VH-VL binders against Cytochrome b561 and DOMON domain-containing protein At2g04850. Designs and how they scored, part 1

Every score and structure here is a prediction.

Target 1, 131 residues: Cytochrome b561 and DOMON domain-containing protein At2g04850, of Arabidopsis thaliana (Mouse-ear cress) (q9sj74r43to173)
Amino acid sequence: QQASIAWTYHPHNATLDLCFFGTFISPSGWVGWGINPDSPAQMTGSRVLIAFPDPNSGQLILLPYVLDSSVKLQKGPLLSRPLDLVRLSSSSASLYGGKMATIRNGASVQIYASVKLSSNNTKIHHVWNRG
Below, numbering starts at 1 at the first letter of every chain, in headers, positions and changes, except where a header shows other numbers; Kabat numbers aren't used for antibody chains.
ipSAE, averaged over its two directions, is called F for ESMFold2-Fast, E for ESMFold2 and O for OpenDDE. V2 adds 0.75 times the mean of E and O to 0.25 times the DockQ between the complexes of E and O.
[cut] stands for letters that were removed.
Atom coordinates printed by the task and the answers are left out, and those that the model quotes come from them; centres of patches stay.

## First folded at step 4 (VH-VL)

Design c14
Fold by OpenDDE, look of step 7:
Structure c14 (fold): chain C 131 residues (1-131), chain A 122 residues (1-122), chain B 107 residues (1-107)
Amino acid sequence: as target 1 above (131 residues)
Amino acid sequence: EVQLVESGGGLVQPGGSLRLSCAASGFTFRDYSMNWVRQAPGKGLEWVSYISSSGSYTYYADSVKGRFTISRDNAKNSLSLQMNSLRDEDTAVYYCARGFLEWSYEDYFDYWGQGTTVTVSS
Amino acid sequence: DIQMTQSPSSVSASVGDRVTITCRASQDISTWLAWYQQKPGKAPKFLIYAASSLESGVPSRFSGSGSGTDFTLTISSLQPEDFATYYCQQANSFPITFGGGTKVEIK
């Protein structure tokens, strides 16, 4: 799966700015990125931002989810519970190509997030997936 | 610089109609969702309506559903609010506000006009 | 609908004071929360989203925190130009809803 992440850490305020680059595999698919505060590279327990098309408007939306064993990621509305993204200060998503772009197989999406870290924290466990 | 300028406010009797307009400049209008937010005299802020960047998707507060219609003309960089069957409780300053996040369903408002006053009274 | 409850409704403070305004959501809204400042006779001004200032020109003395249902806006050292009414707003879902506002007035 083609995905990448870029980040900038700001020591003065302990903020980590992230840009996750993902690719949709279908017009009704989803792309998600998040953080697992409990274990590395584990989807269960992760606090994730998921990008997907609004079923009514087709517009790209970004929503937060807590993933647990009962959560099934799927096309369209996702079954999830509200999440507390650990120290998330901002988030957004955009399609490559701007507002005129259409979600389709191969469409590129950027998920932006700013996370405030503890002063001495130099590690973060992040996860991503798509469907 | 981003500018939003509302117009169309005035005095109208209950049951009357008004059409508000918001002229946008300083940004790519078609790339942003737009909103109307109102504030009754001495009261707090109340979201009224949302329209997506393309104009294909709209939302309304329950208090105005069936009476108000939001629309936009991206070629003219204009936002409109058609208000019908006006009530006393619709009296307020009406602000047009730009949605901050591109391609986001969740919206907050990074730029506001200075507002236009609507007064509904007999 | 998501109800946003701000507290206090008003607060008297002096220049240099630390001021904290709270906003409580009737349900979990994650971090989809924005703060606005409004001065009399003026339009609201966007301050911060969640815990970060997204507007250039917003002084660093303004900071936001919280997630889920409880949020706070903090002015670390109140300045004369900060006397205003502040509003929180949830961006989690429609209908968009605002808090009732908190008026920060001079003591």
Scores: ipSAE 0.006, ipTM 0.607, lowest interface PAE 10.9, mean pLDDT 86
Fold by ESMFold2, look of step 7:
Structure c14 (fold): chain C 131 residues (1-131), chain A 122 residues (1-122), chain B 107 residues (1-107)
Amino acid sequence: as target 1 above (131 residues)
Amino acid sequence: EVQLVESGGGLVQPGGSLRLSCAASGFTFRDYSMNWVRQAPGKGLEWVSYISSSGSYTYYADSVKGRFTISRDNAKNSLSLQMNSLRDEDTAVYYCARGFLEWSYEDYFDYWGQGTTVTVSS
Amino acid sequence: DIQMTQSPSSVSASVGDRVTITCRASQDISTWLAWYQQKPGKAPKFLIYAASSLESGVPSRFSGSGSGTDFTLTISSLQPEDFATYYCQQANSFPITFGGGTKVEIK
């Protein structure tokens, strides 16, 4: 059960509400979901939301990034640079297990997002990864 | 800071061709969608074309579809507009404009170049 | 296509006046609307996005409101640098379309 996604599309305002379901593989790991605005889909150039533990508090945080070719997937969290997203009208992440949940191998995470899509685009190329 | 500089405008005969360029600096060009917007003398603004950050998606106004081709070279930080089969109604100042949003194709335009003038006349 | 109808086409006003400009979309565009200011011989300047959000560096005398089909730009106290043409722009769907412009000029 590597990952799954659920969504609802609202055609009147071309808005996609989605929830991505993934799992962590380590206490210092990360889980990311996003879309590549270009076809065919590829990792470089993708706009991603990455969930990971705050290094100091251990609290789950979710930040948006644009991935570039300089990132090294082998060596931990895939962090390029933070990005402000206007049309990403909401995003959040939560761990299964309530307020006592901790990030660990096998911990389940949900990433929620609401995004505006092109009125002429009926398909979305999405990506995900973890480390 | 962010700079967009258009070039390549000029006087051309009906049926002729012209290639516009836009040199981008002061930001990571490959992360942004780009557009061309034009303005005929004494008239309002008209969107012409869109290209996605990687160049894989393009869209055109009906008035130019099949005659104009938008392209980009992310290694050179340049945007181009190839204009063929030019008509009197293509006479305008042409602006390159940077997309503001992420995760959307339709967009606002937060930075504009100074414009380059295209005049189509016999 | 979404037509953007801007009103009035021109306004004669004095420094200190309150100026309102309206923009009507032919279809519901939610809040996917921007406003631009353009001075003669210059490129448009980005003022407002998402109907009501001010771009960085835009003076607080500018405000935007509306959703759906009816939108307004308000300048609460007109300054000498505000004499320009103002355009609305929908970002709901391609083709991207602008209003016809409102020229704000000295009385």
Scores: ipSAE 0.015, ipTM 0.640, lowest interface PAE 7.3, mean pLDDT 81

## First folded at step 7 (VH-VL; from c14 with heavy chain S53Y, light chain T31D N92D)

Design k3
Fold by ESMFold2, look of step 10:
Structure k3 (fold): chain C 131 residues (1-131), chain A 122 residues (1-122), chain B 107 residues (1-107)
Amino acid sequence: as target 1 above (131 residues)
Amino acid sequence: EVQLVESGGGLVQPGGSLRLSCAASGFTFRDYSMNWVRQAPGKGLEWVSYISYSGSYTYYADSVKGRFTISRDNAKNSLSLQMNSLRDEDTAVYYCARGFLEWSYEDYFDYWGQGTTVTVSS
Amino acid sequence: DIQMTQSPSSVSASVGDRVTITCRASQDISDWLAWYQQKPGKAPKFLIYAASSLESGVPSRFSGSGSGTDFTLTISSLQPEDFATYYCQQADSFPITFGGGTKVEIK
């Protein structure tokens, strides 16, 4: 299934609320969404949220990353305090299918985020991928 | 090891121009946003300008907007600040500073050069 | 623009003292605040980000706290190498602004 995104911009506090819709392709896979402030087509420099299963419980986890030329995507945070850093005011992820939903091929996921934008920045480029 | 080395400072008359350079090594320069921050003698720190990792976005303090131009050359691992129409109040040590690699926009400065001194005086 | 007000401007202290420095923002900046240490003739050194997170290699005697508009840097037991000027910096919005600095001096 194709990915989609819905968003609302709030001018009074320069906040962008968004929901990314994607699907997993395996039970141990991941789904990622993010933005690249410099280039819409390039993964290097992207700030991403990655949804993936907790290896112990199978529960959905969402963690932030910054992709650079030396970083390989893997489970876990890049820093000791990965969420609520610089401009990301909130994020969450959920699976379609209720409280018994599990990550598997074809499972749908929503990634929610609120991002505070600089007062001068009116252009946002987004990226996504899965594996 | 991460190294930032500023150059191009000196004595200049009011209304003159200088071009500052910052040579970067020990990290992948093209992955990081860069900033200039200045410090007048005996005073605190003042942010001057920002450039995104690709160079596509720039921001300036109001005090320098229209007079200063930040640029970068990712092939040469260099950052530049072209300073035109210099004034007495531009006298300061100028630091190049690397943006901290965090979410979305880089507003913290995790590595600084040792600075280059600009003196604007008759 | 967000004004950052530091106090005190200076503090005289002895080795072993607990030192507290405050920083007030002119508007709510959540926890988007950093602290830097600067010794004479040297560039600033990154200490704390996100109000309370210590950068790698920063001694545990340094701590940061606060959110919203009021923030504190604490040095629990001052060491000889801690005599320096300390700056807060907001990371909420452009233009980036710093506090005026607090000089920690030998009593």
Scores: ipSAE 0.013, ipTM 0.626, lowest interface PAE 8.0, mean pLDDT 80
Fold by OpenDDE, look of step 10:
Structure k3 (fold): chain C 131 residues (1-131), chain A 122 residues (1-122), chain B 107 residues (1-107)
Amino acid sequence: as target 1 above (131 residues)
Amino acid sequence: EVQLVESGGGLVQPGGSLRLSCAASGFTFRDYSMNWVRQAPGKGLEWVSYISYSGSYTYYADSVKGRFTISRDNAKNSLSLQMNSLRDEDTAVYYCARGFLEWSYEDYFDYWGQGTTVTVSS
Amino acid sequence: DIQMTQSPSSVSASVGDRVTITCRASQDISDWLAWYQQKPGKAPKFLIYAASSLESGVPSRFSGSGSGTDFTLTISSLQPEDFATYYCQQADSFPITFGGGTKVEIK
């Protein structure tokens, strides 16, 4: 259940650079971080980056999603839809141990993102979860 | 296909009230912020009000603050605008517009209804 | 509030012409700028956000540029269906504000 986040905000271009640190709880699990533009403490309704294993290669994948109101917070796969976020300048995910590391219970993952914010946005409702 | 259909427009006297509705279909309504934008006859576009996807956050133009109330019913895929204390300058075509999904609260509008006409006149 | 100033208010052009519309913000809005097209008696249609079109139905002759306070919408070769009024809009902060519009008329 332990997670952490580090960030740097650049006022000159209103860009938020961040690194989220999470842990998988299963080989077929997921770890997600995002921003909820409405409710501060809910994954539902959030714009998120989800890290999960590629079903074909087993390699770590990171994709952006909208977690709609129908999404249930459960251990199973997330039922959501991909999101093309214009303000996502860059994103990536990596496992501790490098490219050859395998996703398993206890596997540590880092999610990196660069997000462009509005000039007057000084508060971000970030959220995270795993399954 | 994304569709937004406004209704409730009509003729009303100054000081009167009117309630506009917008029926949404073709997309997951509860995932999107919604807006009202109006256009006076022969004039430009004016943003009126914003409501977040859950309704927890609302914003209003100064010209309508305290008089207009935006609301939504996600179970019915509907957006509403309660307009009280109407003025002559409120005369306009009123559009409901869907906010594009982004990280922030601020929107641009990727889909618009065809509008409903509100005329305030004595 | 952020004021958006469009110029010109109107422009007469012929089919095939290059048309440029400018929009100036009263303060730095980065690239939080969108463009809309509106034809008479119709609702506005979204064209471009920042410098990229997000609508598959928007022809490639439409392009946006600019950052900070000065923005431009360019129609590289005007077509008959492009005669309309165009609006810019800032999405940097509330209240959301539009430019005054630019009417592209047939010469």
Scores: ipSAE 0.358, ipTM 0.829, lowest interface PAE 2.1, mean pLDDT 89

## First folded at step 12 (VH-VL)

Design s2
Fold by OpenDDE, fold request of step 13:
Structure s2 (fold): chain C 131 residues (1-131), chain A 121 residues (1-121), chain B 107 residues (1-107)
Amino acid sequence: as target 1 above (131 residues)
Amino acid sequence: EVQLVESGGGLVQPGGSLRLSCAASGFTFRDYSMNWVRQAPGKGLEWVSYISYSGSYTYYADSVKGRFTISRDNAKNSLSLQMNSLRDEDTAVYYCARGFLEWYEDYFDYWGQGTTVTVSS
Amino acid sequence: DIQMTQSPSSVSASVGDRVTITCRASQDISDWLAWYQQKPGKAPKFLIYAASSLESGVPSRFSGSGSGTDFTLTISSLQPEDFATYYCQQADSFPITFGGGTKVEIK
């Protein structure tokens, strides 16, 4: 269950650059990272980026999902939609080994995200998972 | 095999202090949230405290807030619960329980066998 | 806080019986619910989350259903080893709260 995150905060514009490092556990698996903009005391409401293989090409794709109270990743496929509440400026994902790398058990992935925070916010509740 | 072993329970007087420990093995401890859950004699389960995988976030039941402190040492695969100002109602078996993955850290997939805390004058 | 109410508090049943335990939440928790089994003198054991077993060792006779505020745990055919106390737990928000428990005892 290797996972790590690196970040750089830019005080001048309150931008947080993040790089999440995860690992796939299967060729058809997924790796997700996101932020819960709601109370950290609640498990619902996360806005996540999920990396998974394109069903046609097998290439890595990254899509946004809102995990509201009605959805869970384990329930089945979710419908991707733009993130709200979380001010995501940019995002991308890449596999270790570059574009020629294939998603498999043990494949390493990095998810990059740039999020703008409120000027007085010094904490975020980020979440991650895989399957 | 995932194992959680609690220790540190005992008999204390009201107002006393006690420190519980939970030794974890069989999994990557630093990747999982941990919890304390207690059960008074003949009663149901009561969640006590939560700590995130990194220790950055902690939550407490109102009944123990300000008196109990949860902490973890990921290098030692250990979870702790510092219990101060103990009350009679704190008498219970205390379980350490592992949260599932971070997005679903709110349920407990593995439990220790518990350590007994008795507060009595 | 979210209150979890289990019913019945106890049920007397025989081997082979169908047993249904109900858990109600004081507010909508979607399917953020887990079930646990506890035998006397033992630690609780995780059974089901979101109406699906996450443990390979949980027998198929255990099933969960429900969403929102009403949830059920069903044991399709009670076995001798199933006599225990069962707890529901909401996983929607902190503070985490459990139901009062349902003791399944032998008739």
Scores: ipSAE 0.018, ipTM 0.642, lowest interface PAE 8.0, mean pLDDT 88
Fold by OpenDDE, fold request of step 13:
Structure s2 (fold): chain C 131 residues (1-131), chain A 121 residues (1-121), chain B 107 residues (1-107)
Amino acid sequence: as target 1 above (131 residues)
Amino acid sequence: EVQLVESGGGLVQPGGSLRLSCAASGFTFRDYSMNWVRQAPGKGLEWVSYISYSGSYTYYADSVKGRFTISRDNAKNSLSLQMNSLRDEDTAVYYCARGFLEWYEDYFDYWGQGTTVTVSS
Amino acid sequence: DIQMTQSPSSVSASVGDRVTITCRASQDISDWLAWYQQKPGKAPKFLIYAASSLESGVPSRFSGSGSGTDFTLTISSLQPEDFATYYCQQADSFPITFGGGTKVEIK
């Protein structure tokens, strides 16, 4: 499936509102979107929001992760932590069909994020992936 | 107070090697990208190399590709530049410069006082 | 590579004068531009980024404008401590490149 992104920039407060549209490939899968503060944009080094099913309830969860080389090399478990370097003011995720929708192959997920940009900054390196 | 202190400069013959160091203090070093910028005598500024905060990404000016290697040790708050196969045109004051801690660190908000590299036969 | 061309290479001015320095990029760099001030024997000092944001401690007489390919640094009223060489720098893409510099001298 194709991923897409929509955004609205607010010049008055330099806030970028983003909505990433992704698709799960399995009931136990994940969908991630984020920003890499380095160039070129890659998953490694990115500050990402990952949506996945709660292992206990199956409900959609969205958590922040800081990806680095240790993640890529699978040196240890990926633990959620607050994002740094990227000024994320708010975030949320929802499944198409509502909060009670079931995560399955083909299930659409929307990841919302509000990011505060520096003055006159209109450049962003975003990344996404799924599994 | 943010401080960047370069060292390792000196006189070297063409084809020789030098290793520059930059000692950082007064800030969380691991959060910032770092750069080397040089300035030949009486000339302008020339970007030399970039290294991301984690060291995962490095970039070089074409003039130094294959000869210079940038590295960092975040545990020691240290930045390095290994310079091999030095040429006369590499003669310059070498500055370590910190990138902004914001979205992209491609601006340089703090600079060291520089270390002088002179390549001459 | 993105070439940055500054003009003029030098300018003679008096205290109180309005000084304008231009920087032109060889391609569209949006607003990814920074300005630096360098005094003789000293390291460069960051002045402005993103065309309008000032570094802490930079006097308000310094201002930046422009987007795309043409940028301007303006000193509204030149002060004695402003005599120096100024450089623009693009932060759009690697390799990072600087302008050739503009030396502001006493008239």
Scores: ipSAE 0.023, ipTM 0.661, lowest interface PAE 6.0, mean pLDDT 88
Fold by ESMFold2, fold request of step 13:
Structure s2 (fold): chain C 131 residues (1-131), chain A 121 residues (1-121), chain B 107 residues (1-107)
Amino acid sequence: as target 1 above (131 residues)
Amino acid sequence: EVQLVESGGGLVQPGGSLRLSCAASGFTFRDYSMNWVRQAPGKGLEWVSYISYSGSYTYYADSVKGRFTISRDNAKNSLSLQMNSLRDEDTAVYYCARGFLEWYEDYFDYWGQGTTVTVSS
Amino acid sequence: DIQMTQSPSSVSASVGDRVTITCRASQDISDWLAWYQQKPGKAPKFLIYAASSLESGVPSRFSGSGSGTDFTLTISSLQPEDFATYYCQQADSFPITFGGGTKVEIK
């Protein structure tokens, strides 16, 4: 039900390491976290990492997106163009409950990411959502 | 295919004004930051101005600040540069450049062919 | 402002030569650096971003390296279509700045 984030910024290489903590609300749902370089609290234009079950295997998968205006936030997985983000140094997602954990209502997920930031990033607006 | 087409260049006297336009096609214009970059005859590249994808943030080179205004119309897929109080040193080819869609990065992945501004007496 | 210094200002080279161009930033810019190619009368072409990442469709003979203040662009085996002027660009902070350019000319 609750979401939280922990982060560490490393000024020597301008890297933000973060862990986002969220929960799924259904076995076919998704959990997303991201940043919007331009506007606060806005999903359009946000650069997001989305955790969801692979439709073929059911295993947890994490993919990067930039969201556009066609995205519907309250229904199913977010649909946006996938990106190969050059500044995303690493990312992963894991479920609480070990190797046998499955995506279900109330399942806890951690999204880890390392993101390189430019000095132009004096303010960072972050967003999260689930469906 | 991504295309950027500049227009509005021409010959103008010092102190005059011009408005440059850049028509964008082949991509979702409202998702990208946009820039103007200029090149004086026989010289290198000089960044002129930046506008964020929503238009909420603008930045200018010191050499043009207070004289030039960047704007965009996301409904028309159009970028503009209003140039006032033009000087001889503003003579250049002006390029419209698309910002690269990365985490807080602004590299220029697509460029128009440019429009020429000549400021002379 | 971050000053970008390219060297050399020009290089005379033959087809097949290895060409190295350097770019120095006046302060640490991490890897926020791009390289562009410009042929006479044409707009610049995006080659390399994040100091070392090759843009899609750019030939593998182009490579970039460096971090912090010192960066290089290397053409491993020069081809006839590579005779052009090359620019580095920092994206660490506004104002965005370019190097002065390096012209690669036929010997």
Scores: ipSAE 0.006, ipTM 0.622, lowest interface PAE 9.2, mean pLDDT 80
Fold by ESMFold2, look of step 12:
Structure s2 (fold): chain C 131 residues (1-131), chain A 121 residues (1-121), chain B 107 residues (1-107)
Amino acid sequence: as target 1 above (131 residues)
Amino acid sequence: EVQLVESGGGLVQPGGSLRLSCAASGFTFRDYSMNWVRQAPGKGLEWVSYISYSGSYTYYADSVKGRFTISRDNAKNSLSLQMNSLRDEDTAVYYCARGFLEWYEDYFDYWGQGTTVTVSS
Amino acid sequence: DIQMTQSPSSVSASVGDRVTITCRASQDISDWLAWYQQKPGKAPKFLIYAASSLESGVPSRFSGSGSGTDFTLTISSLQPEDFATYYCQQADSFPITFGGGTKVEIK
């Protein structure tokens, strides 16, 4: 579909830098990207970054979550508990069009993350979704 | 309300084995990474081992690698440390420590009261 | 491995004194640093995370600062319950490492 990812691995400090490219499907929607190094291609237990509009200003917000089994799916941002289980070093998000950009159907969003990896195994399972 | 209770410490001869346990309550155990940290008598803190929330990733201090095994049982809310080939320098108080649940790296926000391991004779 | 060098190893101080403890990392750890307080016979207590953020319930006389390699813990007005050993800890990479500790004693 209309999503892509670019990444660079830095072996000297075991860090993966990545940028996820996605698009919104509504002005009140969300775009999420994350990883689940313990359970491939599953949403429960995933560490996700969710981009969505501030309900008051319409400005892009990026928040980190851990998705648990009790999460009820609904239209709008999917909210869950805060994270530190995957060693996220940094994250940010931006819209194509810079400061003047707004969230609308088809608006492009970039989610940046820097993740530290286990030295024993370096396989990462990516997940993403939108609503 | 968060509680971590270590058990299984005791006196053991060099070359012997011992298994430590940590019972967790008051939080959702399966969401947190867990660690063992030890403190030799009159000395500072030394990190021993880490296990990820699901148990898929483990790390060990070089001083214990190959001799100690960290494990967890998320159904029973328990953390374990199997210690084999024990040496005099393993004598310490062993603490069970919970990893901080944020997009920060591992800090230890809750600690048990510790269990004492003495390796002598 | 990231070596954490903590100084001084001990300090004698009176109630009401300002106490400053330093911690130096052998490489850049950004702000991935925590401070702990430990009293004799007790488990360590989590004080500060991310170099400067106070954990819930920690008195405001405690503050942390620094980024990169040099960090400080400050007690602005020492209280009787603050006599303890303080440890810094880096959270940037494995193996996780602590400073050697700073014992704050009654003068």
Scores: ipSAE 0.008, ipTM 0.592, lowest interface PAE 10.2, mean pLDDT 80
Fold by ESMFold2, fold request of step 13:
Structure s2 (fold): chain C 131 residues (1-131), chain A 121 residues (1-121), chain B 107 residues (1-107)
Amino acid sequence: as target 1 above (131 residues)
Amino acid sequence: EVQLVESGGGLVQPGGSLRLSCAASGFTFRDYSMNWVRQAPGKGLEWVSYISYSGSYTYYADSVKGRFTISRDNAKNSLSLQMNSLRDEDTAVYYCARGFLEWYEDYFDYWGQGTTVTVSS
Amino acid sequence: DIQMTQSPSSVSASVGDRVTITCRASQDISDWLAWYQQKPGKAPKFLIYAASSLESGVPSRFSGSGSGTDFTLTISSLQPEDFATYYCQQADSFPITFGGGTKVEIK
């Protein structure tokens, strides 16, 4: 149920480094973190990183998305279109427990990201969810 | 195929009003920020206004602030620019332009062919 | 407001020449810069974003470079279809601003 975030902003190159901490609620579930340029109360239009198991291998994968207006009507992994990764300079996800950890109810995940921000980013509205 | 089609331009007297429209197709309109950019005859490009994908945020160039209003209807895939108190210096071709979708970036990856507004007596 | 200064205002060159257009921002804009090509009577065409990333379908003879305040667009081997006016645009902050344009003429 609990989630947290840590961040560092680097003003000389306008880069935000962050780590989001969350947990899975099922072996086939997902954990997502992202930002909404318009509003923190709305998942639609959010730019998100979603961690979930590869359906074939079960390995943790992390993919970027922009969520469309239909996301609130869905269960399971969010269905959206990919972000252009040019401004997301790096991202990764890892499970607590090292390489032997598996995705299951209660498994802890860390999502790391470095993003380049423009001066237009006067406030970062972040969102997270899991399914 | 992304298409943006402007309409509503014409000849108008100073102090008059026009409403420009931009019909969008070939992409999910509600996921993109939209902009108006204008070009006076023989001059360079001038950004006019921005509206966020949801319509919650708008920004205007100082030259049009208080006179122009940008709006969008995501159900109809349309962008509008209400232009009031028109002046001679508002004479230009007006383009609707789609915002490039990255983390808070406003580049213009698709443009319509423009609609011409002429303000003169 | 961030002022964008392009130079030269025009350039005449022969087919096959290397052409370099410069753009200077009045303050540091990191790499938040785009380039556009506009042919007479047409809407601008998006060429380059993030100072150096080519948009899909743009010929590889176009390249962009720079960061901070000084940026360049280079056409490595000018072709007859490259006759156009080129604009830079900053995307760092509102109001969004463009350079004054550089007209490229084929000799």
Scores: ipSAE 0.007, ipTM 0.641, lowest interface PAE 8.7, mean pLDDT 81

